# Designs tried in a protein design chat: VHH binders against Protein STRICTOSIDINE SYNTHASE-LIKE 2 (SSL2). Part 1

No score or structure here was measured in a lab: all are predicted.

Target 1, 353 residues: Protein STRICTOSIDINE SYNTHASE-LIKE 2 (SSL2), of Arabidopsis thaliana (Mouse-ear cress) (q9slg8)
Amino acid sequence: EGPKHGGESMLTVQIPDFRLIPTTGALGPESFVFDFFGDGPYTGLSDGRIVKWLANESRWIDFAVTTSAREGCEGPHEHQRTEHVCGRPLGLAFDKSTGDLYIADAYMGLLKVGPTGGVATQVLPRELNEALRFTNSLDINPRTGVVYFTDSSSVYQRRNYIGAMMSGDKTGRLMKYDNTKQVTTLLSNLAFVNGVALSQNGDYLLVVETAMCRILRYWLNETSVKSQSHDNYEIFAEGLPGFPDNIKRSPRGGFWVGLNTKHSKLTKFAMSNAWLGRAALGLPVDWMKVHSVWARYNGNGMAVRLSEDSGVILEVFEGKNENKWISISEVEEKDGTLWVGSVNTPFAGMYKI
Positions, changes and structure headers below are counted from each chain's first letter, unless a header gives other numbers; Kabat numbers aren't used for antibody chains.
F, E and O are the ipSAE of ESMFold2-Fast, ESMFold2 and OpenDDE, as the mean of both directions, binder to target and target to binder. V2 is 0.75 times the mean of E and O plus 0.25 times the DockQ between their complexes.
Where letters were taken out, [cut] stands.
Atom coordinates printed by the task and the answers are left out, and those that the model quotes come from them; centres of patches stay.

## First folded at step 1 (VHH)

Design b06
Fold by ESMFold2, look of step 5:
Structure b06 (fold): chain B 353 residues (1-353), chain A 123 residues (1-123)
Amino acid sequence: as target 1 above (353 residues)
Amino acid sequence: EVQLVESGGGVVQPGGSLRLSCAASGFTFSSYGMSWVRQAPGKGPEWVSSISGSGGSTLYADSVKGRFTISRDNSKNTLYLQMNSLRPEDTALYYCAKESLGWYFDSSGYDYSSQGTLVTVSS
């Protein structure tokens, strides 16, 4: 049957063949990438480690870290309290030409590490890297090596992301870094910019605005006849059923988008009355804690696959009851398998389609 | 509260067999997938095998495929692991685990029994 927009059908993905893979020692396998040999996935964890899955041995191995001083970072403590010293890798992408892994670390900025792992090093000059307050996501053009990346807020760090959404902050930026070692801002004034994905042919980027529950398309090629915008960007998808996080191209066409939580009457009311969030920030309340408690009992993560051409929803990934995800950050599709991530879970999901 | 009690471990020669059991209580057993996880001396936990709530779908680590068989009896709330053709590298403490979503604060992964059952393969 058709969606509320007319004659297109939306499909719910039902995947009974799955398993949950523990990420022992840490939480939050938030994003996944495979290297050019097809090995992995690689994922960043709550303690600042990046780990690699060894499928033949059914275990994770340590691959990289985003900080050199590691005392107090690993082990059974509240990693959220140490992210600003230990790092929190969120976005990952391999450079095809070098095999280097590029890392968007929420606190440490844009980093890279060689194909054998180790301690990641800053890509940008110090002053430019220090201007990144909440580095979230990246993608790399495999033909040119250009790195596209996002900074979710110039005001709020990840440890206060609920405040960013409640305040109506619009200091997010979409940027690129190229062989000239220059950082160019492509879009500014974004509301909690999150995931970024390059199109298959390299002629546009999709960029997620979490706080607006929408996805923008930014045209990279001025000769493209597909653009209908004077400002080199357009709305690709809007009115999403939840708060979007990461976006990844699907080998079956289109893009998977993780939705951290499905909308409820409460979230719809809050979005319609943004001034209440700004007023509430004046109260002596720990809104991160309030959100954390609310999400534990009411969280309802999902993911959608959007059509490449029209941005309409083609498939929905959503669990029920015992299969429910509290939150979903990303779906990475590889060789008939969906790797499902979350910022909060002590496991990754592996769903065979 | 979730309770998982492992049993059936012991000492066996290479090439031998053991059958592990995991008695479950405190939740609707048939509604959840279950896994076996093992931890060798000086190593971190390693996933071994998983089975769906109904028992209709099973997955195995490559290191044990063809040698180990996971099964469950939902009428007795019991998970099993039949271990054949055992090798010295299978020596480990074996835990059963309830698969679930939405666990925030346990960096050790799934709900594990604290007891486990020790399997030692030695000649």
Scores: ipSAE 0.000, ipTM 0.244, lowest interface PAE 12.9, mean pLDDT 81
Fold by OpenDDE, look of step 2:
Structure b06 (fold): chain B 353 residues (1-353), chain A 123 residues (1-123)
Amino acid sequence: as target 1 above (353 residues)
Amino acid sequence: EVQLVESGGGVVQPGGSLRLSCAASGFTFSSYGMSWVRQAPGKGPEWVSSISGSGGSTLYADSVKGRFTISRDNSKNTLYLQMNSLRPEDTALYYCAKESLGWYFDSSGYDYSSQGTLVTVSS
């Protein structure tokens, strides 16, 4: 059994100096990444754009898109209706050796674009034996250039992610793309796999299994597997206080995890009774809408920093009172600032800590 | 209750200048970032500018950068927007907005004024 959450004093971080950073024309800055020059962050938006933050100018600029077909993509409309055409960049990582930005797009798969931006190109063909359907997150080994990425479901698309959760779908995969241009599945049968982060030394991956509210550690070196189990993976953290989304290394050590929604009695009950979810999916109800409404009134999220070794919660960052956090996806820490993202908000948050 | 009252709007010729003010009450003004948002007729809301609680950091939309200046006086609980080199496309109802410290699922992240101040740029 992996290390359980408990015993160490959790530091509740007070809401620091906050800056709301609007994402004009789109929403959903879910993930952030800085380039190797320290510029950025870069983030993906609901209309398929990747934008770059210019710190000196305090503005976003367009950097890249995941498709050249942009007609009907821009402007104030429900982008979820067109995201399969316009793209939905969710995960971003730079290749140190080339300066290329790799992109996990929920619909377009694994892509990359040069350091000057533009139209991203497919890294993987769409016609894979096991086609990517919900590419979500990625990280790159800076030494080897190996790309690790997640596909959340082979059945459900991003726009129906609630269905994936409710159905108990376990078709998620952790995958590897290496210099031989081959894709290898490292882990399969994951319940809505989401964020992935490489350890500082490159010894292991942490992969978020959202539907199970846990994080798995996948050892990349067989020699590092201390466990008698023939499995190259173990539970890193379980019993998280909410649904985890993305995971990022902290420069102070450990890992930031965004929790979209705190657990309630109801969610716990639902998780324990997967048949209810399946039954509910049979009803003529738009559960995405229901979830949206529910989240508006009852949802709350938080960010937690987990210890590097044991996965213990070291820090909790959450809203209080009237300033509740709803739907946190990712926390990226840089130079004493937390960039907080959400798949559902028309802004990013910048917190000085 | 959060109250935001805008003033300073009016009719100005292209190239002219206006200064908007927003009087804030009902919250610790210096603890919150403030923003200006505008809505032109027939268009959706457009973010214009933001300023941190301390006033040490400012943000501008590309459309107004170099022309508009956001500032605040925390001792007076007042937000300002100096608008120079006004253009017809700047015609809009301008709202003062309090930034939320939290993340709201369906919100823009702002608490808006209910009234706004009208800026009309016309020859």
Scores: ipSAE 0.028, ipTM 0.486, lowest interface PAE 3.2, mean pLDDT 87

Design v11
Fold by ESMFold2, look of step 2:
Structure v11 (fold): chain B 353 residues (1-353), chain A 121 residues (1-121)
Amino acid sequence: as target 1 above (353 residues)
Amino acid sequence: EVQLVESGGGLVQPGGSLRLSCAASGFTFSDYAMAWYRQAPGKGRELVAGIYSGGSTSYADSVKGRFTISRDNAKNTLYLQMNSLRPEDTAVYYCAAGPTLEEWFRYGDYWGQGTLVTVSS
């Protein structure tokens, strides 16, 4: 279905074509970040590489890898089958004080690499890092250096994410890591927790629950009257028209949210009846392969920009013609350009506003 | 109120060295990431080197190993030591300050007037 119009107070925009920029030798540029100097974007790929766009040369260069042993990781093969060995960098964020790139790698945990790139190293002590089973997204407070990050499931790895969706798994966590070198769990029991974004002034986080098609707001200010009068979180947006993935602040205000796949009557029924999904997981069927076949023919993603205050949809972005079938994981808005991410394509999208 | 004043530019032979300085005022220098950019005639402005508030540095590939960025927080001064200069380094060099730690990334809002570096003969 097409863009949703949410009344006369919301802007609904159908954006026609966006340009496709091939990624070299790998899939899934699903998230983008720019460094302090405005260079980039940087993105993680299906083979465990992090690449940097050189705008002046219109090409990607290798910047970092999330594993030290790279034999068999690059080149033509089904990278999904090797992600657990080669790494799969998903979330990226720069620490503006040090210039370090922090990486949420689905299999290798929370990592970082210096501003010149190279092999990323673990941020957390080994035992704490190994407890992360599906590290997905992060954001960093530029004032305090605190790293906020998500672990989508303590049961399912990324290579079996459809199992997390079908089972009704609620083992996802939102956590922080700071200069005390402690990991603190801020929220638990999240259903396929995904993107996380810090507010402009650092007083709250938005966190995506993909399996619930909703976004939570977690208040960080312990002295806030609003935080003290409620639990420290609330529903920010719900009833989204698709499955939300990553979330990024927009320089024009509000937050871009990628919606990988629009809802259908079938998907809504399946999500309302998790016991059917758990029963189906008992069958001798490769549900990841079933989903991958279905997604190749029915990927119809969109992105929305939500109001910072109310979570109301202000803007809708959906591809036109051949771009209509691209699943969208993220929109990163920079200098009048929308960089469009996807988990399963060999290209990044680019659209100049 | 923010001021960035570059100095140290001039004419130098290929293979020579030059040291640029940028005197900063009107803000808490130690809180800002600082950078040098350059612009040759008919070309876009490009990053040369940056130094974060925490002291880590980053360099364009074309200058890595030849240029060194540094800062002196006691003197509110940013430096660029340029060694092994080449004719392609000829440009106007600009000092820039990035956002504070309380502002999300939005660099380049504070620029100096530039200092000309010419590498020839």
Scores: ipSAE 0.000, ipTM 0.351, lowest interface PAE 12.4, mean pLDDT 81
Fold by ESMFold2, look of step 11:
Structure v11 (fold): chain B 353 residues (1-353), chain A 121 residues (1-121)
Amino acid sequence: as target 1 above (353 residues)
Amino acid sequence: EVQLVESGGGLVQPGGSLRLSCAASGFTFSDYAMAWYRQAPGKGRELVAGIYSGGSTSYADSVKGRFTISRDNAKNTLYLQMNSLRPEDTAVYYCAAGPTLEEWFRYGDYWGQGTLVTVSS
């Protein structure tokens, strides 16, 4: 439908070559990372596995798990019911210096596993790791090794995430783990904080607030904030057309942001009136199931690439009609290919641009 | 009737400056996000700069540091100050308006007729 191929604003990008790549046995390849040698991608799945794509063999192999207790985790069942036991890896990032894969697991906290895979182990001391109730995303400074990560809510675990959205919960945190081997809170009081991305030169972070449909910029290299103040930030993008999830830097400049679904006049009204959501949560209704059913019929996921400095939408990824994505969590761009993820599909998308 | 009228285009040598204006009428200007787009011969339209209703600005990487977008809500006018012009800036420049981020950045609702900027020696 657009006038040409390429990254023009306001036009649907035409992507003539694409594949949907099944993740048989599990759902939700929602985030992707390549190692520094270009192998992968790696992705976490609904049953607690992390799998690696073998491009030369066109198949996934098991790479890691986020818990050693695997009985009842894999196979045909509702994985959402077992995530709190089996783990749910969401965010992934490689440490350039060691080759270790760092993992934000929604239930198991901040973990890592060596380059040969296996059972991931905790990065933080037990008490600090167990205080993470909904570990969602991370990024690592390749020069310093500092790990930046998010905890989406200290009240709502992933299995109850619709409660975080409906209640107006603002217990999300952006944190770092650095050479002091302590966790430092950089921002607090965030509304369903989600993806985090480090700028190319390491001078700022972009942080997604899903419930506010906006992205914040947190400056790292400014010295104007000396104390433990957590207010050195600005709005990078706001009024996004959907609920943002993960954010990843694009090699063509700017940042890809997955938008799980477009918002509507009804959802905008609900987000502006959190007391209605809190009242609804008091009803004897399984809102997770209501949303799950509704999303299956009405989900309309998309992704946008934002300008590096201004946050303006430069490019839109969106399927139409029979090629529509119910939800998109992330776009990872590598070597002219977009890897597209979702928390609720049994496949990953691979689109050449 | 919504109307956007661009002016200020013309012929300029490389390194020169121009200031574009867009006079808006027929809607509540202060409630709208505004943008400048350009279209070179044989190319599609591309975003040059945008300014939200709240005053936040954005720029294409190719013009950052050289162009400045601004608005005067009292005069219902959008501006683009273009400095250090290059031959690749040659295009028809369009003023655009949209009521929300969803409409504005995906599909513009209101467009002007454009003003030609030519940069050549």
Scores: ipSAE 0.000, ipTM 0.110, lowest interface PAE 22.7, mean pLDDT 82
Fold by OpenDDE, look of step 9:
Structure v11 (fold): chain B 353 residues (1-353), chain A 121 residues (1-121)
Amino acid sequence: as target 1 above (353 residues)
Amino acid sequence: EVQLVESGGGLVQPGGSLRLSCAASGFTFSDYAMAWYRQAPGKGRELVAGIYSGGSTSYADSVKGRFTISRDNAKNTLYLQMNSLRPEDTAVYYCAAGPTLEEWFRYGDYWGQGTLVTVSS
């Protein structure tokens, strides 16, 4: 009886047909969300705008901003220089009952705006024990209205996120905002925490820890006492083939994860030797700029769908031929189409599967 | 037990008006987004109008300006005022409750039995 070669189910890399949708005047459609009616997607851009896709007209319209101070925010300039004033919407989620759009803005914190858009307002009380520094992602329990959100660092701002990665910063937090207007920290000491997604049944959260290239599962127990214990989490997925960013539920089951960049020998080496990153930060080099340039020419992100129970990779998508996926942040699936976000590209990807 | 009961359907001439009602029970009505769907003979079910718990509304392009969705939380009742009715509006109209319209289609939270609206000369 010849050795049953356990058929390593070779995950077939799929390269779908695609359309690139330009984001006029700004970069970095990082996240996508659809509204109550199924319209959209909505996405946040580098100039601080939240825009809405009109499918029937094949164009973007302005929907909301996270600040009323808009002077100097728009136009052909380096938006990174003004993002602390203009805002940087990174995470979006609708309250399914109210229709309000909640916004995780890297600089402005947690905000919301009504279904008709406009200027978003702060939702958090001013008196937080620890101020938000790099609010990144959020999800909402559709039954309870509880908002779960991430703060990537208490030290580094979004414009210096490479510094956070290189330094080995572990000041990221997973937090909860409830109807009593209280904020609770669920997990702390996270290494560049990024995406967060609620399970279909609301039993647990998945939270992406980008700097560790892993995803944690945080169990939500109705009993208040257990939810505060650091003991209610486990590793959901590790050893991912790249740096994970945002995570979204798939309508087909499981979770989509955008991998910003595939691992290289260099990145693997750097991750294994954290002191190198710290040493490099001491050099008179703009590492954000270096990374940006590198990403433009060598970007090779991907999308992976993970199984709901075990976090096993079920599907892998990559860019087609000469169209490499650059700085991939999020994958949102709707009606047989993947909306693929990016941190730095001037377009959104629409891929038919 | 969750119940949605539609009423108000019937025969109407083109250009006429009807008001549909949906009586809800078995859940906290005020906490849910509500919607009207319709299904014409030989066609799929389509969204007509939705209303959030806060009262904001959305409409399909085909009914915009003619139909008005509203709710009375004290009565646990959803309404659809239909004006300027057209033959193409002929369908069974369904009341639905859920967080999003998309999720209603996918997972089917709460649906009524429907009420028939016929627009004919």
Scores: ipSAE 0.015, ipTM 0.312, lowest interface PAE 6.7, mean pLDDT 86
Fold by OpenDDE, look of step 2:
Structure v11 (fold): chain B 353 residues (1-353), chain A 121 residues (1-121)
Amino acid sequence: as target 1 above (353 residues)
Amino acid sequence: EVQLVESGGGLVQPGGSLRLSCAASGFTFSDYAMAWYRQAPGKGRELVAGIYSGGSTSYADSVKGRFTISRDNAKNTLYLQMNSLRPEDTAVYYCAAGPTLEEWFRYGDYWGQGTLVTVSS
């Protein structure tokens, strides 16, 4: 029996006070992270920059990049065309011991940069037994320094993520990088794995499987009594009202999950018929463009806070009327404020709750 | 068992100096970020200074230029040099291993018992 969306009163977060904060020169603040001192948030943009929010000055500053090759990266242009050169930071997490910012870059792989920023360096060689092709999200155990990260596909690059979804690609991986500099695959054969979050106690990971519209729980301790299954993983949440993207812990408990698009009858139908997607990929159509146009007019992003234990929806965040989100990739909650990010918007949202 | 023991607190006149120490045991000290927090009477606990395992430091604006955080990994000891002390610096000072208070609650970072610093004429 799937997580019973049971009787707990869905609190629709009515946000009385919010700010949309433009990301000048780029778009797609998908992920947010705060540093050791609570400064930030930091976010990655479409032009390959990682920027930091200065709360006292109400502005973004450049913090880091994932490549030194920046020619042609700056300025208002279609960044998707150059993201393989300029980088595309998608996931961010600080090592709380070193102050280093670890970066999941869709093209550059797993990187890190010091607390003062600059040009990030690769943590992993690009030439793994299975090369990272679409590094997406990461989280770090603050005590052990172990990095957990996702690779969404071994076949498709970020710029072709719609193709990955339509094709039914299941080459996504959940991976671990430890202090011995070894990489281990924890889960494989995932359908467009995306967000990853460590539990409060560090005993399990939640990993978002976007194409399956579900969240998996991966137990890190084999001796966990709670895992009756020989498998180190279970379904945490399924039947989500949209395509889930990133997952973040809430300080109030549970997890915020960004949903890029609400399910429609059409999307449900398409998801149930993978052959249609494959057939569609054979057409001389730029499906990324089609999707972008469609999303502008029909996209409806939302976020849900899931309960920590059962994955029940506790809260729903949804924009109203003129303030609707085309998509929501991530919600980061801090000090009574929700930072809302989307891969498709030229701004971040800051909502006081 | 993880232990953090603060020392060096006391009564000092405005403009005076104190040096706090925190002796750490029960964990690999060199691998952890360390921080000083303080809690004044009737106020919440606030971050004063932090030092990463690599030695990078950060300070609250209120103490910047006056306080210096340092560590001796060989001695498993954290220090806070406090200069130009002010009455508003009066608080119980705590040594912590790990990040922000919020994250402490989440991940269970370690705290000492604190040492009282009183700045009064």
Scores: ipSAE 0.017, ipTM 0.335, lowest interface PAE 5.6, mean pLDDT 85

Design z01
Fold by ESMFold2, look of step 5:
Structure z01 (fold): chain B 353 residues (1-353), chain A 122 residues (1-122)
Amino acid sequence: as target 1 above (353 residues)
Amino acid sequence: QVQLVETGGGLVQPGGSLRLSCTASGFTFDDYAMNWVRQAPGKGLEWLSGISWNSGSISYADSVKGRFTISRDNAKNTLYLQMNSLQPDDTAVYFCAKDSYYDFWSGYLDYWGQGTQVTVSS
């Protein structure tokens, strides 16, 4: 037996019991990670801080900063103007063997900080780190310590990400850093590469291409030896209903993907006519401001859980009315709880399932 | 009730050896990975080693690799840590910890023992 749920694999929308958890003094809890002791989550904020949730005390504490220069970084102002000075941590991952927290900071590159927190320091040699123009996401193989990370564009920094989308930029890269102290490019020519997630067994990566609304699978181990393709990757999921951001494994199987906003007729038209975006960039217009105003009124964030086997949508998370998210960057699932993040909210969402 | 009980701690001279044991109850021991963690006086937690449900995967922190050996006996519901070439900076409380998953690569430590004190002093 077993009841058929029409659309169960494709259209389940959750509006569970929920709690909005304010962040302290900054916006944009964009990504979450728990340490290997089960504590957290940890999240990066718009002012360059990384904060840790103390579940027993129901509050955030300061854990780390991505730059030592803190003048002008905190307080009541639009942190978008200061991110290139104060830092903007986007991706977080722990290295199991050392307890260090690794950080993909959009401006400061690939950083790390010890298990007691403090000021993060550069992982890569200066020249290699300076080549990272828009460090976005990372994941770490806990067995080997290999760090996999993404640089969304070698042309556009985060403070002008709409330019990357409008221009049709394809300078994104997926890279690794290992104990040989070598940075190896695994994939190049990616269109606004974003989140990266290592598979459960460590045999592949899933990599988000935001501008193409798709996810690629890159094979890491000898399992890709039988591939007849010149490249070591395949399309895992495509035609996503919005602009994907971060990707995280779900303990129930598959992967959660944050979608910053659902597609509209306007966004679909713009994607089909990239030359219009390039032409518009020639105008004397602050396109980041135009986009930010438009998104405030028209943003419709959601998240989907994809099947590990087929990449099909199994579950949809979407708020309605007063529970609507303007944008969603990530869903981190742990112990029956969904932690929901956004680049621009003064809170994190906590939803019990 | 999940219960983890560490034994085998004590005082040892530098260069000495100890074998720690952890007896588990209240869960199906061979369904889960197991880990050792320590906390030195005035310092944070340090993960030392993990072993999968069937001993098929084993890993060590850099600080103890080559000196410590993790093993498990699923018939006795017991986890072991053989510690050789002990140094004063190995002085700590050592904890046995259950993983939430059958392999330690993707899980979190969900249950802990009370710990056993190891003191390395001349």
Scores: ipSAE 0.011, ipTM 0.553, lowest interface PAE 9.3, mean pLDDT 85
Fold by OpenDDE, look of step 5:
Structure z01 (fold): chain B 353 residues (1-353), chain A 122 residues (1-122)
Amino acid sequence: as target 1 above (353 residues)
Amino acid sequence: QVQLVETGGGLVQPGGSLRLSCTASGFTFDDYAMNWVRQAPGKGLEWLSGISWNSGSISYADSVKGRFTISRDNAKNTLYLQMNSLQPDDTAVYFCAKDSYYDFWSGYLDYWGQGTQVTVSS
């Protein structure tokens, strides 16, 4: 059993310097990644663009797209309506050996683009036996080049992710793609699997199961003494104070986990009663909209840094007062700076720590 | 102040070999992974190889795999790159680069040397 985090003393990260960085024309810098040369971050946006931050110029530049069909994708419209056409890059990781950016796109699947950017190409065919329907996150083993990635649901698309949560969908998968171009499912029956991160030594993966509010540890090497479980996985962390989203390694050790919403009695109740969710889905209600509205007023995003070995909360990041986040999807730490992203914000946060 | 000084570059014929060295100072050398990166004329940066702090993990780019060997001597604060079977396409400035406190798995290079020129030509 993984560590429970209820009632534990948490260290609050002091944020002396804060900068909001707008993502002009789009929302949802949900994920950040730096290239191996330290440039960036790169992030995916709601209009399907992958943009790169130029620190010296303090601006975003277009780097890549996941489709060549870009008509109608940009501009002030509801991007959710076109994300199936325009793409929705959610997860990003660089292959150090090639310089390629691998992309987990919610609609387009697993893609890659060269170091100069442009139109990404599919790494995997769309016609997989089990088609990727909601590719969400990925990480790459720099030693082996193996790509680990998540598919949140085989039933629900990103635009309906609340439905996935409410329905109790457990069709999420943790997958790997290797240099032989083979795809293997490592874990299945996951409840809205989201973030994935490779351990520092490459011994295990942490995979976020959002709907279960827990993080699983998947051991990659059979020789890991700790893998006593028949399924090569264990609970790394549970009882998190909110719905975890993405997970990223911290250069200081451990993992940053973005939490979209703090748990409430209501959410706990709802999560414990999947039948209610399913019943609710039967109502003529746009639950995505409801959630969006609710999140605007009641959302409280935070992030936690978990210890590498035990999954204990080491640090808590939470905005104060006027700088509260509605939601936090991801925290990427680099050189004493936290990049904070949210699917719902038209900006990224940059915090010096 | 962190300093990385590359040496060993030069002119070599195709098929020849060179050994590059990088001497590190200004930080605890054995706390960090180290990397070799190169930049060919008119091309972008290319990562070549990385080695963890204790040499327990090593990785190579496909372009140099089997030809180049990365190593380190922590007692000497020195990183090495043995380059064999050099080809004209290997002509580039070669840089030693320090990884962040996180080993090269994290992939962030935070300090660079000035580079050493390697030219492979008949």
Scores: ipSAE 0.039, ipTM 0.545, lowest interface PAE 3.4, mean pLDDT 88

